# VHH binders against Putative asparagine synthetase [glutamine-hydrolyzing] 2, part 5

Target 1, 228 residues: Putative asparagine synthetase [glutamine-hydrolyzing] 2, of Methanocaldococcus jannaschii (q58456r2to229)
Amino acid sequence: CGINGIIRFGKEVIKEEINKMNKAIKHRGPDDEGIFIYNFKNYSIGLGHVRLAILDLSEKGHQPMGYNVDEDKIIYRDDELDRADIIIVYNGEIYNYLELKEKFNLETETGTDTEVILKLYNKLGFDCVKEFNGMWAFCIFDKKKGLIFCSRDRLGVKPFYYYWDGNEFIFSSELKGILAVKEINKKENINKDAVELYFALGFIPSPYSIYKNTFKLEARQNLIFDLD

## First folded at step 1 (VHH)

Design h08 (framework vhh_8h5u_2)
Fold by ESMFold2-Fast, scan of step 1:
Structure h08 (fold): chain B 228 residues (1-228), chain A 121 residues (1-121)
Amino acid sequence: as target 1 above (228 residues)
Amino acid sequence: EVQVVESGGGLVQPGGSLRLSCAASGFTFSSDYYWMGWYRQAPGNQHERVAIITSGGSTNYPDSVKGRFTISRDNAKNTGYLQMNSLKSEDTAVYYCAADYLGEYSDFDYWGQGTQVTVSS
């Protein structure tokens, strides 16, 4: 699987932008794709997902996935996501999700670990990640609270890149996803310090990337973005 | 399907040479900014990085193989190589090819099945 998103202040995110990002990382998930767009007062959000359907071939594994808290209903169809209170795009595997379902007495309808993440976030907030044992990169949009919550697993197994310039936040599982909508790869945008670190260390360490204003979310790092 | 496949391993005498090949499919080295690396693992030991080459052709080696091993790539053939010279018994290991997109943390997402290199008489 692969995840994509744009949070923008001012101009609206259009579906075509997220579609370009999904196409750029289609090799991560050729079996399915989804898109969510939301516009509100001062911000615009687009979320994208590409799915590799190895274990769950059903539509119930589709993402972006939403949770309507009042109805206690999971939403896995793009055209119905406006009814959700909490929406996620997620790449990973939570090994202990069945144990967490039992421990927190969760009732689930999809049989997915994605649903367990949504319901535990609703119950525990940001502290839900302390309960997870697995590998993950995700972005949660909490519509009622007006915030974005991004997380990467404790060992940094699943990739998460983001661009931030003060006006828009763009994230993707791969740099090529960001490149599909933002020309970060121009010579003027090369991060010389990151290139020097590569020659000194043989790799570019987190949180840096080769491009300015573009970062890797570090292992165990959470990013919270207040939208109001 | 994105994958890499190693070949060229075998038995060689100390001081000998081998050339390993890594054929990529499902992506292209030249257009997709992929970095390529070689790693090795001897029984009972952890994986060890042997060489990295960037999409632009820059290389990096640990001191244990520097001057003896050379990593290269042929983007037109979508194939990477590891030229191993002056082989020592300590070089005996399964050698893995790995590939990853430029700018991802260098843990490499696409690994091959490995090819055995044995250095002995």
Scores: ipSAE 0.000, ipTM 0.168, lowest interface PAE 12.6, mean pLDDT 79

Design p01 (framework vhh_7pa5_2)
Fold by ESMFold2-Fast, scan of step 1:
Structure p01 (fold): chain B 228 residues (1-228), chain A 118 residues (1-118)
Amino acid sequence: as target 1 above (228 residues)
Amino acid sequence: QVQLVESGGGMVQPGGSLRLSCAASGFTFSSYAMSWVRRAPGKGPEWVSTISGSGGSTSYADSVKGRFTISRDNAKNTLYLQMNSLKPEDTALYYCAKDYLGEYFDYWGQGTQVTVSS
């Protein structure tokens, strides 16, 4: 699976932009894809997902996935996501999701760990990640609170990159996802210090990436973006 | 193409020692950081230790500092984990993992079982 998103102030996010991002990382999940676009007063959001279904191609695993709190209903169809209060794009596996379902007395309808993440976030807020035993990278859009919550697992197993310039926040499972929508002159925008570190150390240490203004979300780290 | 094969696990009593090995092939071994990650039954993966491509930098989880030593032999494409003063809580399947540009672990071996009990 792979995840993509754009949060922008001013100019609206276009569905085509998220399509381009999904296409750039389609190799991560060729079996299914989804897109959510939301425009509101001062901000515009696009979320994308590509899914590798492997054993189960059930539509109930489709992402972006939403949760309508008042109706206690999961929304897994793109054209119905406007009804959701909390929307997620997620790449990973929560090994203990069934135990969390029982521990927190959650009623579930899809049988997915994605639903457990949504419902635990609703119940516990940001502290929900402290309960997870697994590997993950996700972005949650909380419409009621007007915020974006991004998280990466404790070992940094699942990748998460982001671009931030003060006006737009763009994230992806791979750098090429960001490059699909942010026109970067690669010559001008290469972080030469990061390249030097790669040759000296054999890896590029977090939070750096090859491109300027582009970062890795570090292992065990959360990022909260206030939309107001 | 890329292959990681762990060995050296086994059964040992508390206070004992084991040395794990990981034979790597299919990539330029010296160009990538390597890690050891372990998983006990019913638990998620726990990072244990990382070594830089050159071997000049190492890091360890707090739970193993002072007891475990990570090393590598780039001429032999082999990663090692020397485990001393073993405790029952060190019982787990130990995986060799290849770092991808400091971003995530893109390849894992099959694992080698370490059991510490009396």
Scores: ipSAE 0.000, ipTM 0.179, lowest interface PAE 13.4, mean pLDDT 81

Design p02 (framework vhh_7pa5_2)
Fold by ESMFold2-Fast, scan of step 1:
Structure p02 (fold): chain B 228 residues (1-228), chain A 118 residues (1-118)
Amino acid sequence: as target 1 above (228 residues)
Amino acid sequence: QVQLVESGGGMVQPGGSLRLSCAASGFTFSDYWMSWVRRAPGKGPEWVSTISGSGGSTSYADSVKGRFTISRDNAKNTLYLQMNSLKPEDTALYYCARGYDLEWFDYWGQGTQVTVSS
């Protein structure tokens, strides 16, 4: 699977931008694609997902996935996501999701670990990640609290790259996803220090990338963006 | 140069209706959230309504919700405010503003006067 998103201040994210990002990383998930666009206060939010259906081909695994807290309903159709209070794009596997379902008395309708993440986030907030055993990269938009919550697993197995310039936050499972909507690959935008580290170490250490304003989310790292 | 020019104000009796227009120029109109802000005699500016660049999202001050409707025509670079069931307390100079809230507006028009009186 692959995840994509744009959170932009003062300018609208259009569906075509998220579509370009999804196309750029389609090799991660050729079986399904989803797009959610929402305007919240001063921010325009776009979330994208490409899915590799290795376990469940049903529509119940579709992402972006939303949770309507008052109705206790999961929303997995793009045109209905406006009704959700919490929306996620997620790449990973939570190995202990059935144990968490039992431990926290969660009632579920999709049978997915994605739903368990949404419902446990609703119950525990950011501390939900302390309960997970698995590999993950996700972005949650919490409409009720007015924030974006991003997380990457403890070992950094699932990739998460992001661009931040003070006005827009763009994330993707791969740098090419960000490149589809942001021209960060011009010579003037190359991070010389990261390139020098690559020559010295044979790899670019987290959180750096070869492009300025572009970073890798480190293992165990969470990012929280307050939209208020 | 960014320009915002309001029109459509006037005098109406309580319960009446008016439609305000704002002609925008000098920027890509569809990329920006647009707002209506009013200033009543002797008071500071009060936010009235906001619309997203596409027109897909709107928000309203509690005092006008259900009575006012914000809309836009991106092909004509024009913002509108349909005002129904007008009350004396709606009397104010109405401004077109680029942006979402009072602390983030970067351009304002000259305003159009709305007077609601018997």
Scores: ipSAE 0.000, ipTM 0.111, lowest interface PAE 20.0, mean pLDDT 81

Design p03 (framework vhh_7pa5_2)
Fold by ESMFold2-Fast, scan of step 1:
Structure p03 (fold): chain B 228 residues (1-228), chain A 119 residues (1-119)
Amino acid sequence: as target 1 above (228 residues)
Amino acid sequence: QVQLVESGGGMVQPGGSLRLSCAASGFTFDDYAMSWVRRAPGKGPEWVSTISWSGGSTSYADSVKGRFTISRDNAKNTLYLQMNSLKPEDTALYYCAKDLYWGDSFDYWGQGTQVTVSS
């Protein structure tokens, strides 16, 4: 699978932008794709996903996936995601999701580990990641709390890159996803300090990249973005 | 619109030399770092060398240091790889690549040019 997103303050995110990001990383997930757009008074959000089906081949594995807390319902159709309270794009596999379902007495309707992540986030908040055994990179949009929660697994198996310039936060499983909507690779945008580190060390240490304002989320790291 | 066209490959004996060229079009060539990447038979892609947008900085894989030289001519929108003291293990398809992340990822690759080193 692959994940994409834009959170922007000011100008609206349009579906075409997320579509370009999904196309750029389509090789990660040829089985399905989805897009969610949300516009509010002072921010605009777009989330994208390309799916390679591993644990569930049905439509119930579609992402972005939403959870409506009051109705206790999972939403896996793009045109109905406005009804969700919590929306996720996720790339990974939680090996112990069935054990977590039993441990926390969760009732599930999709049979997916994605649903378990959503429901455990609702129950435990950010601490839900402490329960997971697996590999993951995800972004959760919590509409009720007005925040973005991003997480990467303990060993850093699943990739997560992001761009932040004070006005927009753009993330993707691959740098080419960000490049589809932002020309980060021009000479004006090269981080000379990171290039010097590369020549000195033979690699660029996390969280840096050679492009200004562009970073790789570190293993076991969480990123919380307050939309207020 | 981006196009990268490699040339200069061929067959040589061990110890020989070849000069590869890559003609670039469809983007502002001197705004981007450029790389050479190769794929040997039965192996995945291996990064070979990178050069900065100005040509002021270069880096090389350990397997080619001292034998290969990367260079560029921004006036001609052309990237070069001078290969000396060629070894049988240098046999591969050689690709010109427009860098996305310095030597680690690329947003465009050419079609490649074959280099075969054998007796």
Scores: ipSAE 0.000, ipTM 0.245, lowest interface PAE 12.8, mean pLDDT 83

Design p04 (framework vhh_7pa5_2)
Fold by ESMFold2-Fast, scan of step 1:
Structure p04 (fold): chain B 228 residues (1-228), chain A 119 residues (1-119)
Amino acid sequence: as target 1 above (228 residues)
Amino acid sequence: QVQLVESGGGMVQPGGSLRLSCAASGFTFSDYYMSWVRRAPGKGPEWVSTISYSGGSTSYADSVKGRFTISRDNAKNTLYLQMNSLKPEDTALYYCARGEYLDYGMDVWGQGTQVTVSS
């Protein structure tokens, strides 16, 4: 699977931008694709997902996935996501999700670990990640609290890159996803310090990338972005 | 410096055994799933085996099940692959990789160690 998103202040995010990002990383998930767009007074959000369905091709695994807290209902259709209070795009596997379902007395509709993440986030907030055993990279949009919550697993197994310039936050499982909507690879935008580190170390250490304003979310790192 | 350095390859006759090692440095080894991947001459990479961060879970490609055993020593930051009952078809350059194969989670690769199985 692969995840994509744009959070922007000012100009609205349009579906075509997220579609370009999904296409750029389609090799990560050729089996399914989803897009969510939300415009509000001070911000605009787009979330995208491409899914690799190894064993389960059902609609219940579709992302972006939402949770309507008042109705206690999971929403996995793009055209109905406006009804959700909490929306996620997620790449990973939570190995202990059935144990977490029992431990926290969760009732699930989809039978997915994605739903368990949404419902545990609703119960525990950011501390939900402390309960997870697995590998993940996700972005949660919490409409009720007006925030973005991004997380990468403790080991940094699942990739998460982001761009931040003070006005827009763009994230993707791969740098090419960001490149689809932002020309971060222009000569003027090369991070010379990161290139020097690559020659000295043989790799570019987190959180750096070879492009300015573009970073890799570190293992165990959470990023919380207030929209207010 | 984040590095993975493989060793232990060599030439062996069919039915023989070899033990590969991968020395990891520059990161917290005990926090990562680790994998072995091989590339035979003229072919693309083939996933061989994966082990969880604690060693409590392992998985293998069907072509090597029952013959290969993956293990790790977190105190020594070392990954191992015990290869028994080797076949000519096992001839390949073997890579140590950080992460789990099935979801493209491998983000650091070693230089490889050559295994040649011939009579």
Scores: ipSAE 0.000, ipTM 0.133, lowest interface PAE 15.0, mean pLDDT 80

Design p05 (framework vhh_7pa5_2)
Fold by ESMFold2-Fast, scan of step 1:
Structure p05 (fold): chain B 228 residues (1-228), chain A 120 residues (1-120)
Amino acid sequence: as target 1 above (228 residues)
Amino acid sequence: QVQLVESGGGMVQPGGSLRLSCAASGFTFSSYAMSWVRRAPGKGPEWVSTISWSGDSTSYADSVKGRFTISRDNAKNTLYLQMNSLKPEDTALYYCAKGDYYDILTFDYWGQGTQVTVSS
């Protein structure tokens, strides 16, 4: 799978932007794709996902996936995501999701680890990641609290790159996803320090990239944006 | 599935010029940055140049600035490197690489390379 998103302040994210990002990383997940767009007073959000289905293409595994807390219902259809309170795009596997379902007495309807993440986030907030054994990269939009929560697994197995310039946050499983909507590789945007680190060390250490304002989310790192 | 096929290498004398080409297939060429990387005998790979997906921005290693020009033709899925004022130290196997500098550092999606030899 692969994940994409844009959080922008002051200007609307349009569906075509997220579609370009999904297209750029389609090789990660050729079996399915989804897009969610949300506009509010001072911010605009787009989330994208491309899915690789190993055994089946059940609709219940579709992302972006939402959770309506009051109705205790999972929403896995793009045109119905407006009803969700918490929306996720996720790439990974939580190995212990069945154990977590039992431990926290979760009622689930999709049989997916994605749903367990949504429901545990609802119960535990950011600390839900402390319960996970697995590999992951995700972005959660919590509409009720007005925040974005991004997380990467403890070993940094699943990739997560992001761009931040003070006005828009753009993330993707691959740098090429960000490049589809933002020309981060412009000459003026080359990160001289990261290039110098490569020549000194033989590689560019996380969280850096050669492009200014562009980073790789470190293993175990969380990012939280307050949208208000 | 990604295929990158370099051509245009050869033997030239110091001060000469060569134009390298890279034919790309198996991906949407116009959506990705592209790079040139070289490897001299007994040395590790050295990044040479990168061009953005649109072609609007380029970057170069200090060792080649002012002498090399990277360009692309998105309609033909082809990447180019124009090499002028060649020096003996430019002798290397030149690789076309899918993606920007960070992508090539993961040693992903390099071509087979084309040999450039600069000697008397």
Scores: ipSAE 0.000, ipTM 0.120, lowest interface PAE 15.7, mean pLDDT 80

Design p06 (framework vhh_7pa5_2)
Fold by ESMFold2-Fast, scan of step 1:
Order: structure tokens, then sequence, then C-alpha cells
Structure p06 (fold): chain B 228 residues (1-228), chain A 120 residues (1-120)
């Protein structure tokens, strides 16, 4: 699987931008694709997902996936995601999800670990990641609270790259996903500090990248954006 | 710059054997313990075996004891896993991992994995 997204303050995110990102990382998930676009007064959001359906061909595994809290309903159709209160794009596996379902008395309708993540986030907030045993990279958009919550697993198994310039936050499972919508590889965008660290240390330490304003989310790290 | 590249996977019949290799570069290989970790579809990662930097100490998961042998060639910067008496349950992606030794699950670099399929 692979995840993509753009959170922008100012100009609207258009579906074609997310489509380009999904196309760039299609090799991670050729079996299914989804796109969500949301525009509000102060921000615009696009989320994308490409899915590899190794053990489950069900449409109930489709992402982006949403949760409508009042109706206690999971939404896995792109054209219905506006009804969701919490929307996720997720790459990973939470192998203790059945134990978590029992521990927190969760009723589920999709049989997916993705749904368990959404419902535990609703119940526990950011602390939900403390309960997970698995590997993950995800982005949650909490529409009612107006925030973005991104997380990467303890061991850093699932990749998460992001770009931030003060106006837009762009993330992807691969740098090529960001490159599909932002020309970060121009000479003027080389991070001279990261190059200097490479000469000094023989590697570029996380969270840095050779491209300006572009980073890798570290193992166990969370990012929270308050959208106002 | 740290790179771990696995090879040697493939399809084999139950009772067969395979030898996995992991070519390491970008660090002083002999300074680090190395581990093999596998993941079957729909399951979390399962630790398989660890070998100390010197090669003097090894440990194995109960599921593979007596069948698998971990070894290393520090002159060639290569880690090996000799797998004998393979069972269908051994079907998984096998990863080479650099082990920091802080605790049981302290890995900082992983390879891309090599697929092992044991047909029944």
Amino acid sequence: as target 1 above (228 residues)
Amino acid sequence: QVQLVESGGGMVQPGGSLRLSCAASGFTFSDYAMSWVRRAPGKGPEWVSTISGSGGYTSYADSVKGRFTISRDNAKNTLYLQMNSLKPEDTALYYCARDLGYDFWSFDYWGQGTQVTVSS
C-alpha cells in the first residue's frame, strides 16, 4: 500500500494533484486507488491511497476510509467521504487489532485493522498509537476538531516523507510521490546543511533529506497540525 | 548509505533447503549483531535468529531451532541463513536487520526482503 496527501493554506488542492501522486507510487498498490478532496475556509486537503490487496479483495478495505461518529458508520466510498468526521490513509498492519477490538469493546463492520485505528483514535485521541503493536504510517484528518495527525511506527518499517514550506504540507510513502506535485529536486532546493552533515558523518541523519523543506518522519514520531 | 540486500529466496518443496544471503555495506559489519526477521502475509514480523558481531553467539526462535543455522563472513560483509527441513509455515518474506542490542527488538536498518515459498 501507499499513502499521499496535500494540506494547503490558500489555493485549493485539486483532484488531479492527488491523482498524479497516486500514479507515481502505483507500484506499492496496484489493486485499488482512492482520493478524497476537502475544502474549508482556511485550508484545502487532498488524501490519496493505493492499495495492495494481498489477502482481502473486499471493497471494505478501500481507502481513504472515513468514520461517521454520530451514525457509527464506516465510509469506504470516495464520493461519500464528505459525511465522515474522521478520515484516514494508512499503510501498515496492526496485528493485535482483534485484541484491541475486545479490550475496548469496539463493534466493527469492515473486519479491517484500519477501522480499529479510526475507532480507537475517536476513543483515545493521539494516545491510540500507544496501544498498537504493528507497523504503520498513517495520516488522520479529524474534520470536527480541524487537525491532521500523522504517525509512523516504532521501528520505522513503513516509510513516510513530507514537505513543509509554511504554506503546504505534502506527504507520501516515497519521495517520488512528492516530486509528482513539487519540484524539490532542483539545484536551488538542495539542502546544503544536509550535504554538509553527509560529509561529516557519512550519512544524512533522520529527519533530514538533501532537498530543502523535505523530511522523513522518524520512527515512533507523530506530527500534529492544528488547522485552526 | 547503510545498505542491506537479501538474496537466495525462491520456491522449494517441503523438506527442501535454501540458503539466504545478506550483503551489507556502509558500516563496520563486525561491530554489529545481525538478525533475520520474517513476515508471513497478514501477520506481524517474527524474529527468526540473531548472531553476534564476532559470530561467537547465536540464538534462534523455537519454531526454527534445529532446522536453521545463522552464520556470517565478516571478511565479505555477508550474513547467511541456512534453512533445512523447510515447512509450509516457513513461507514468508525474510529480512536482514542490523541489531543495536539495546533490547530484543532494537533494529535500525532493514533490507528489502527476499521471498521464501514452501509449497505443500
Scores: ipSAE 0.000, ipTM 0.087, lowest interface PAE 21.8, mean pLDDT 81

Design p07 (framework vhh_7pa5_2)
Fold by ESMFold2-Fast, scan of step 1:
Structure p07 (fold): chain B 228 residues (1-228), chain A 121 residues (1-121)
Amino acid sequence: as target 1 above (228 residues)
Amino acid sequence: QVQLVESGGGMVQPGGSLRLSCAASGFTFSSYWMSWVRRAPGKGPEWVSTISGSGGSTSYADSVKGRFTISRDNAKNTLYLQMNSLKPEDTALYYCARDYYDSSGYLFDYWGQGTQVTVSS
């Protein structure tokens, strides 16, 4: 699987932008794709997902996936996601999700680890990640709290790159996803500090990348944006 | 076609010196950062040193700082590694590599065949 997103302040995100990002990383998940767009007075959000279906192409595994807290219902159809209170795009596998389901007495309808993440986030907030055993990269949009919550697993197995310039936050499983909507590869946009770090250390340490304003989310790191 | 050919390896006693050369062809040599990478017996590759296309910037692994010097002659399309105060732990196959870093994360796109350096008492 692969994840994509744009959070922009002031100007709206359009479906075509997320579609371009999904196409750029389609090799990560050729079997299914989804898009969520949400425009609000002070911000605009787009989330995208590409899925690799291992066993079946069940609609219940579709992402972006939402949770409507009042109805206690999972939403896995793009055209119904505006009814959700919490929406996720997720790339990973939570090995202990069945144990977490029992431990926290969760009722689930999809049989997916994605639903367990959504419901445990609702119950525990950001602390839900300390319960997980697995590999993950995700972005949660918590509509009722007005925030974005991004997380990467403890060993940094699943990739997460992001761009931030003070006006828009763009993330993707691959730099190619960001490049599809933001021309970061011009000579003027090269991060000279990151290039020097690479040559001094033999690698570019997290959170840096070769491009200005572009970073890797560190292993074990969470990122929270208040949307106000 | 891009080619990188190393030479200058050999056997030396601890405290000795060697100068490695890498002859490059098939590309505009001065436009690329170049590196030396080594592989010790039974171990994975270890980055040793890097030099910018102009030669104005150089970097070294902590294990070789103060002992090794990387340099280049762009008119001759040749990369060098001057190795002084050699230690048994410097024993390895030494590779010349052309640096390449883009959004996909690849760090080296062409490597030479390597030249063997053996430091023993």
Scores: ipSAE 0.000, ipTM 0.118, lowest interface PAE 16.7, mean pLDDT 79

Design p08 (framework vhh_7pa5_2)
Fold by ESMFold2-Fast, scan of step 1:
Order: structure tokens, then sequence, then C-alpha cells
Structure p08 (fold): chain B 228 residues (1-228), chain A 121 residues (1-121)
């Protein structure tokens, strides 16, 4: 699977932008694709997902996935996501999700670990990640609280890249996803410090990448954007 | 579907040798730099070695330089790590990782399941 998103303070995010991002990383998940767009007074959000299905592609595993708290209902159809309070794009596997379902008395309808993440976030907030045993990269949009919550697993197994310039936050499982919607002059925007670190260390350490204003979310790291 | 399958691990005496392999599928192997990363019990991941998409450039962690050799066979979509003069400190799970762009990316896109290397007297 692969995840994509744009959070912008200014011009609206349009579906075509997220489509381009999904297309750029389609090799991560050729079996299914989803897009969510949300526009509000001061910000615009687009979330994208490409899904890899190994056995029995279920529509209930479709992403972006939403949760309507008042109705206690999961939303897994793109055209119905407007009704969700919390929306996620997620790449990973939570090994202990059935244990967490039992421990926290969660009622679930999809049978997915994605739903457990949504419902546990609703119950515990950011502390939900302390309960997870697995590998993950995700972005949660909490519409009622007006915030974005991004997380990467403890060992940094699942990739998460992001771009931030003070006006838009763009994230993707691969740098090429960001490059699909953000024109970067590669010669002018090479991060010289990252290149020097590569010569010194043999790799570019997180959070840096080869391009300026573009970072990799570190292992065990969470990122929170307050949209208000 | 991107898949990386490591093999070739095992138990060896100090000073011994092992050759690890990583079979890659689901992407154009020859377009990407490839890396080996290891994780010892109780420690975080340690980068071991990287090879460019063409095989023309390689780099190594100081701890393994002169003892390990990374190589690739683009016709077979396979990455290798030849490990010589093994030390107890080399005991770890070894992971094959796909770099997202090329040699300069420095980021690991995907890790396989890993293969265990144990160096013990």
Amino acid sequence: as target 1 above (228 residues)
Amino acid sequence: QVQLVESGGGMVQPGGSLRLSCAASGFTFSDYAMSWVRRAPGKGPEWVSTISYSGGSTSYADSVKGRFTISRDNAKNTLYLQMNSLKPEDTALYYCAKDEYDFWSGYFDYWGQGTQVTVSS
C-alpha cells in the first residue's frame, strides 16, 4: 500500500492533484485506489491511498477510511467520506489489533486493523500509538478537532516523506509522490547539507532528504498539525 | 506487489563467511539503489551497505568495510552481501531494503522479512 496527502492554506486541493500522486506510486498498490477532498474556511485537504491486496480484496478495506463517531459507523466509500469525523490513510500492519479490540471493548464492522486504529484514536487520542505492535505509516485527519496527526512506526519500517514550506504540507510513501504535484528544480533545491552527510556517513539520515524543505518522518516520530 | 525475500543466513564461527541473497520482485529492480540494513538484539537498525542501480558505486559502514562486499545481478533481480571475517558483533537480522530513487536517496523504501546471522564460538 501507499499513502498521499496535501494540506494547503490557500488555493483548494483538487482531486486531480491527488490522482497524480496516486498514479506516481501505483506500483505500491495496484489493486485499489481512493481519494478524499475536503475544503474549509482556512485550509484544504486531499488524502489518497493505493492498496495492495494479496488475498480476497474486500471493499471494507478500502481507504481513505472514515469513522462517524455519533453513528458508530465506518465509511469506506469515497463519495460518502464527507460524513466522517475522523479519516485515515494508512500503510502497515498492526499485529496485535485483535488483542486491542478485546482489551478496549471495541465493536468493529470491517474486520480490519485500519478500523481498530480509527476507533482507538477516537478513544485514546495520540496515545493510541503506544498500544500498537506492528509497522505503520499513517495520516489521520480529525475533522471535529481540526488537526492532522501523522505517525511512523518505532523501527521506521514503513516510509513517510513530507514537504513543508509554510503554506502547504505534502506527504507521500515515496518522494516521487510529492514530486508529482510539487515542481522542484532539482539543481537549485538539492540539500547540500544532506549530500555532505551522505559523504560523511554513507547515507542521508532522517529527517533529511536530498531536496530542500523535504523530510522523512523519523522512526517513532509523530507529527501534529493544528489547522485552527 | 513489491516483495523482497532474504536468504543465506545461518550460524558460523568467528572468522567464518556467509553470503546473503535478496530476491526482488514487483518493481523494476535495475532502476533502484539497494541496501543491506541489520538489527541486533536490543539495538536500533544499522545501515550496512548500499549499491547503485547499475552496480557502479558501493558504500559501506565503517564497521564492515574491508570485510563485506555488496553486489547485484540485475538480470536475476537479486542483491547479494558477501560477508567475510565475521565477528560476534555481526550477529543480527539482516534486511534487504529498496532505496526509493537511486544511490543518493539515502532512504530505505521497503524492508524484506530478514535473515538471521549468528556468529558464535
Scores: ipSAE 0.000, ipTM 0.137, lowest interface PAE 14.7, mean pLDDT 79

Design p09 (framework vhh_7pa5_2)
Fold by ESMFold2-Fast, scan of step 1:
Structure p09 (fold): chain B 228 residues (1-228), chain A 121 residues (1-121)
Amino acid sequence: as target 1 above (228 residues)
Amino acid sequence: QVQLVESGGGMVQPGGSLRLSCAASGFTFSSYDMSWVRRAPGKGPEWVSTISGSGGYTSYADSVKGRFTISRDNAKNTLYLQMNSLKPEDTALYYCARVGEYDILTGYDYWGQGTQVTVSS
């Protein structure tokens, strides 16, 4: 699977931008793809997903996936995602999701680990990641709290790249996803400081990358973006 | 109890300089990366700069590279931002922010109240 997103202040995110990102990383997930767009007062959000079906071969594994807390309903159709309170794009596998379902008395309707992540986030907040045993990269949009929550697994197995320039946050499973909507690879956008650090230290220390304003989310790290 | 208190803001003419300070308390300061983030009226937060806990690594937004310098004094639990060649577009409320277990740039576990910087003729 692969994940994509844009959070922007001011100018609206349009569906075509997320579509271009999904197309750029389609090789990660040829089985399905989805898009969510949300426009609000001071921000605009687009989330994209390309799916390689592993744990659920049905339509119920479709992403972006939403959870409506009041109705206790999972939403897995793009045109109905406006009804969700919490929306996720996720690439990974939570090995212990069945154990977590039992431990926390979760009732699930899709049979997916994605649903377990959504429901545990609702129950435990950010601390839900402490319960996971697996590999993951995800972005959760919590409409009720007005925040973005991104997480990467403890060993950094699943990739998560992002761009941040003070006005828009763009993320993708691969740099080419970001490249589909942002020209980060121009010569003038090379991060010379990061290249110099490589010569001095033999490696580029986190959170830097060779492209300006572009970073890789560290292993075991979470990123929380307050939209208020 | 974690506290971050900014100071050093004010009014300055284009081309001028200001030095911002952030006094930290309630935690082991040298164990945490620290950032400056600004918010101009009607805009979202813009990350400005980050410095590692040891002070060995720094990073800057393209808009401020060559003009701003982030530094820290771990013995005094204080973070600094030296701002040179200030431009009207640098006008914003500047926040000191602590990077905890959460990643940097947009996700922080503690923020100061902010200090206002106004660059005008």
Scores: ipSAE 0.000, ipTM 0.125, lowest interface PAE 15.9, mean pLDDT 81

